VH-VL binders against q58766. Designs and how they scored, part 11

Target 1, 244 residues: q58766
Amino acid sequence: MIIMYAIGIGDNKEEVLKAYEKLKEEGIEVELIDNPKLLVDKLLDGEIDGAVRGSLSSSKVILYLRERIGKFYRASILKNPFTNGIFLLSPVGIDDISEDKNERIKDKIRIIEFASNFLKNYNIKAKVAVLSGGRLGDLGRNKVVDETIYEAEEIVEHFKGNVDIIHNGILIEEYLKDGYNIIIAVDGITGNLIFRCLGLICKIPGYGAVILSDKNVNFIDTSRNANWERYYNAIKFLIGGDFG

## First folded at step 17 (VH-VL)

Design b3
Fold by ESMFold2, look of step 19:
Structure b3 (fold): chain C 244 residues (1-244), chain A 118 residues (1-118), chain B 106 residues (1-106)
Amino acid sequence: as target 1 above (244 residues)
Amino acid sequence: QVQLVQSGSELKKPGASVKVSCKASGYTFTDYGMNWVRQAPGQGLEWMGWINTRTGDPTYAQGFTGRFVFSLDTSVSTAYLQISSLKAEDTAVYYCARHYNWEYFDYWGQGTLVTVSS
Amino acid sequence: DIQLTQSPSFLSASVGDRVTITCRASQGISRYLAWYQQKPGKAPKLLIYKASTLQSGVPSRFSGSGSGTEFTLTISSLQPEDFATYYCQQLYSWPTFGGGTKVEIK
């Protein structure tokens, strides 16, 4: 059987085509699909083995995907600047997790479970770090910060011993230096801001955002306005987790 | 006192199956992950995989898919390793070992020798 | 998989000697390395974890050091009960063991 991949093509056609041509030079065939529903349907029906949203409209593709598979979370795939590996940052959608305290703890637990399984499928052992809004020595200074610390500790206790999981506060750079490869943000807004700083300002290489769910969906979400390298890297990741 | 007690030695013919047990005591069973480690006669240690004792989700190392099955009975704090379609090369000592947060394997079972001979 | 290379694979030493065993990883593993002692017919026994933390009940003549790709286990004054095979193990990713170092009486 032929292994088939697709890239959505809408706006930003030149960058998508540049990625397509580079992949073709390397002997990698991809289908260019300009219809959001068709892209999703072909992926979920098994006609293609992996898909990148490309430059198709996010609202059309993501809404239809949610209609087909229900609730899911998003994780950004980024190159770890201190190691030779990747890390997943989640949540990165501003509406991925609940504003309600108890429900967002459940959401984060699900994210950890799905992200760990995602990495397991790439033969990567999960090392999970849960962020909070302060350092551990900050307890008692601010009620909101204290609540994020308690919530992070509750999440860590849920996984007791089976999972490589820690919470040592806000210091994301220390987690990354130690090779933690699942970084759980305080909420969707915080995760999105971290992504924008690391990926868009600091230019840490990235491979798009994966769908975290109880369904096996080989899909990478990319910016409509990305450069060709992001589309190219997303396909390379889908093929074999090649991190450049 | 933490203890992992494994079932006794097994002598099997090729094609048979074996089920090794590892009974834990002295701690909360579901708080620690359970690993299986193989050591062929005169050889080193080889990690076979582990099972999440809270969820029952197993993970198998490369080379240990298909014929090897990890399972649990949490009501009696026991982990199991089942090997089907036994081959001569399965002759080894099989250890269970627990971990906490993947920092170490601090307690090991005494080992179970499985001998596969015609 | 992360490969661990132990050296030497075999070592002959006298009681009282200072013994050093090296474990080299094929990629960086930070400090996530453990050392085990195994005597014939027995399960491995944890000595050191996190590269340098001595397990409770292990004699202070054992020590570990290293980070990244190169690690050592040191026995400051070898005792008769220390003749055994020693294994390193990384727990940074899916665990792997080194090939072992057998320490024998000279």
Scores: ipSAE 0.712, ipTM 0.879, lowest interface PAE 1.2, mean pLDDT 92
Fold by OpenDDE, look of step 17:
Structure b3 (fold): chain C 244 residues (1-244), chain A 118 residues (1-118), chain B 106 residues (1-106)
Amino acid sequence: as target 1 above (244 residues)
Amino acid sequence: QVQLVQSGSELKKPGASVKVSCKASGYTFTDYGMNWVRQAPGQGLEWMGWINTRTGDPTYAQGFTGRFVFSLDTSVSTAYLQISSLKAEDTAVYYCARHYNWEYFDYWGQGTLVTVSS
Amino acid sequence: DIQLTQSPSFLSASVGDRVTITCRASQGISRYLAWYQQKPGKAPKLLIYKASTLQSGVPSRFSGSGSGTEFTLTISSLQPEDFATYYCQQLYSWPTFGGGTKVEIK
């Protein structure tokens, strides 16, 4: 049986095509799809084995995907600059989790559960770090920061001693140095900023954003303005992702 | 105060099954992950896997998939290890051990000797 | 999996001696290393965790050091009850144990 993958092609065609050609040079055949619904339908109907959003509209592809499979989360896969491993960053979208405190906590708990299971499938033990908005010593200095600290503590308390999980404030660099591979941002805005700073400015290697759900969906979310390497890496991950 | 008490020694024939129990006391059972460790006679320690005591989700180390099953009965704070289709090489002492946030295994069961002999 | 290599495998010493056991990891494990003592017919006993933190109730003659890929367990003055097998364990990824070091009486 022939395994087939697809990349969505909307705007930014030159970069998508460049990725396509590079993959082709390596003997990897990829279908280019310019219709958001078709991309999702072909994936979910089993006509293709994996799909990358490519440069198709996020609002169209993600919305339709949500209609088909229900609520899901996303986690950006980035290379750890200190350990050479990878880490998952979530949430990374402005509307990925609720603005309501209680629902947001539930969302983050679900993200941790799905992300842990995701890594387990690749034989990687989850090491979870929950970010807050300040240092632990900053407690009492800012009401908003205090709320993030309490929220993070509540999440850690939920998992107790079962999950390898830690909250040590805003010190993401310390988390990464210690090899934590699931980073939970305060919210989607914060996560997106972290992603943009590390991935787009500092150009840390990335593989796109995976779908976190109770369903197994081989879909990689990519930016419509990404360079060819990110599209390329996303397909390579789907083919045989190795984060060891 | 914290104790892990395992079931007694087992003598089995090849092809049979065995189920080892590990009863916890002195703490909240569902707050700590439970691990299983094998030690063949005269050999070192081997991590077999662990089970999330809150969710019941087991994870098996390489080499311990298929015939090995971790399970729980949270109502009696007990973890179980079941080995099916026993082989001679399964002869070993099996330990349950809890961990705290993956920093250490602080409490261990006394071990259960499983002997497989024809 | 991360492999841990202990050295030596066997060590003969006398009461009062300073004993050092080494554990090397196949890759960086930060400080996620624990040391255990095991006596015949008994379960392992935790001595040190996070490379250098002494477990409560463990004598102060035991100490741990190291980070990254090389770690050491030191017994400053060996006591009669210290003759046993010692194991290192990493918990950076899925747990693995070293091969053990048997400390015997000379």
Scores: ipSAE 0.862, ipTM 0.931, lowest interface PAE 0.6, mean pLDDT 95
Fold by ESMFold2, look of step 17:
Structure b3 (fold): chain C 244 residues (1-244), chain A 118 residues (1-118), chain B 106 residues (1-106)
Amino acid sequence: as target 1 above (244 residues)
Amino acid sequence: QVQLVQSGSELKKPGASVKVSCKASGYTFTDYGMNWVRQAPGQGLEWMGWINTRTGDPTYAQGFTGRFVFSLDTSVSTAYLQISSLKAEDTAVYYCARHYNWEYFDYWGQGTLVTVSS
Amino acid sequence: DIQLTQSPSFLSASVGDRVTITCRASQGISRYLAWYQQKPGKAPKLLIYKASTLQSGVPSRFSGSGSGTEFTLTISSLQPEDFATYYCQQLYSWPTFGGGTKVEIK
């Protein structure tokens, strides 16, 4: 069987081409696709085995992907700076989860389930940490913070026993030191900000954002303005899931 | 109060199948994950995998991805291990053990000896 | 898989002795290590979890310590009922067990 991969090419073509040339040097053939719908169609119709959005517009590619497969969430794959394992950070799309209180709890539960299945497929045991806006000892100080704490505790209660899941407030550094590999942000804005700080400012290595859904979609979402290494790493992940 | 009671020992020929049961009592069955652990004669402990008691979703350790099937009957708080196409190498004591949040296996069944010989 | 190496494999001791068993992990596992006691013909019994937390009903002569890659189980004053095989187990990733330490009468 012939294994085919594709990278979307739009803006930022210099960095996409650099990744393409590096992959070619390693004997990895990749198709460059400049049409958002074609990229998605080829992936979902089985004409290619995996796709990276590359520098194509997120609004065009992601909207069409949602049209074809329905609701999904995104998780950023990052190297853990304390353990050098990986962790999934989700949600990272600003509109991935509902603004409605009851629905966003259900969204986070679905994210945990899909992320756990994702890691299981790579023979990785899920260790889930749910973030909130404060610590349990902060209850009563701020209504918004209290709400995030109660939501996190409800999510933990939903999974209790079977799943390795905790809530210890906003202490993401403690979770990462302890090897937690699914980090659930308060919302899409919080998750995106965490990603930007860790991935873009501190330059923690990453592999892009995977699609979390009830369907197995071999697709990596990447920034339009990423450096070539992010596009390269995304393809390397699709080939074998080698996290280094 | 918490108890895991396994089915009795089994004598089987190569090629046969066996189904080991593990009946839980004294706690809410779906609040704890259920694990299977093998111990061959004179050997150490070997984790075979687990089953999520809330969803029924099994996970098998790498060496146990073929002939071994985990299942549940939550109506009677019972987990099952089925081994098909038995081999002599399957001769072992098989334990069930529950976990909570992956911190420990705090309660174990008494073990079921499965002997495979011609 | 995370390998656990127990040391020693065998240990001869007298009642009243202080016994120390070590468990080394092939990579960092934080504090996610449990200790079990197993007597012949019986299921393992949980002694210690999270490296140092004593399970309810376990005598206080048992203690655990360590984090990262190096862990110890200590029996401060060995009793006749403590002659058994002891196993460590990591639960940081998919569980694995150490090879065991058999504690026998000297």
Scores: ipSAE 0.734, ipTM 0.883, lowest interface PAE 1.1, mean pLDDT 92
Fold by OpenDDE, look of step 19:
Structure b3 (fold): chain C 244 residues (1-244), chain A 118 residues (1-118), chain B 106 residues (1-106)
Amino acid sequence: as target 1 above (244 residues)
Amino acid sequence: QVQLVQSGSELKKPGASVKVSCKASGYTFTDYGMNWVRQAPGQGLEWMGWINTRTGDPTYAQGFTGRFVFSLDTSVSTAYLQISSLKAEDTAVYYCARHYNWEYFDYWGQGTLVTVSS
Amino acid sequence: DIQLTQSPSFLSASVGDRVTITCRASQGISRYLAWYQQKPGKAPKLLIYKASTLQSGVPSRFSGSGSGTEFTLTISSLQPEDFATYYCQQLYSWPTFGGGTKVEIK
């Protein structure tokens, strides 16, 4: 049986096609799909083994995917610049988690659970770092920052004793240096900004965003403005968990 | 006082099954992950895997999949290790050990000797 | 998996001696290393965690140092009750143990 993958092709066609050609040279069968619903349907119906959003509209693809499989979270996969490993960054969408405090905490807990299970499937032990809005010593300087600190502590307390989890403020660089591989951002805006800074500006290798849910869906969310390498890497990840 | 008390020694024939228990006391059972460690006679320590005591989700080390099953009975603060289709090479002392946030294994059971012999 | 190599495997020493055991990791593990003491017929006992933190109740003659890939356990003055086997353990990834170091009486 021939294993087939698909990449969505909307705008930014040149980069998608470049990835397509490179994959084809390697003998990897890839179908280019320019219809958001068709991409999702083929994946969920088992006609293809994995799908990359490619340059299709996020609002269309993600919305339809959510309609088909229910609520899910996303985590961006990035290469750790200090180690030879990877880390998951979540949330990375502006509306991926709730604005309500209690619901937001629940969302982050779910993300941690799904992300941990995700890494487990690749025989990777989860090491979770929860970000807050400041250094621990900044407590009392700003009410908003204080709330992020308390929220992070509450999350850590929830998992404490079982999950390898830590909260040490806003020090993402320290988290990454110590090999933490699940980074929980304060919110989707913060996560998205971190992603854009590290991945798009600093050019840290990335592999797209994976789906985090209780369902196993071989889908990689990618930016419509990504280069060919990111599309290529996303497919390579789906094939065998190739992290470069 | 924190204690992990394991079930007694077992003598089994090849192909049989054994279930080792590890009863915890002196702390909140569900607040600490539980690990299983194997030690063959005259050999070193080997991590078999762990079970999340809050969720019941087990993780098995490579080489300990299939015949090895971790389980819980939280109502009695007990973790279990079941080994099916026993082999001679399964002869070892098995330890349960709790960890705290993956920093250390601070408390251990006294160990359970499982001897597999025809 | 991360491999831990202990050296030496066997060590003969006398009471009062300074003893040093080394644990080398196949890759960087930061400070996620623990040391255990095991006596015959007994479960391992935690001595050191996070490379250098002494567990409560453990004599001060025990100390740990190191980070990254090289770690050491030191007994400043060996006591009669210290003759045992010592294991290092990493918890950076899925836990693994070193091969052990048996400290015997000379």
Scores: ipSAE 0.857, ipTM 0.929, lowest interface PAE 0.6, mean pLDDT 95

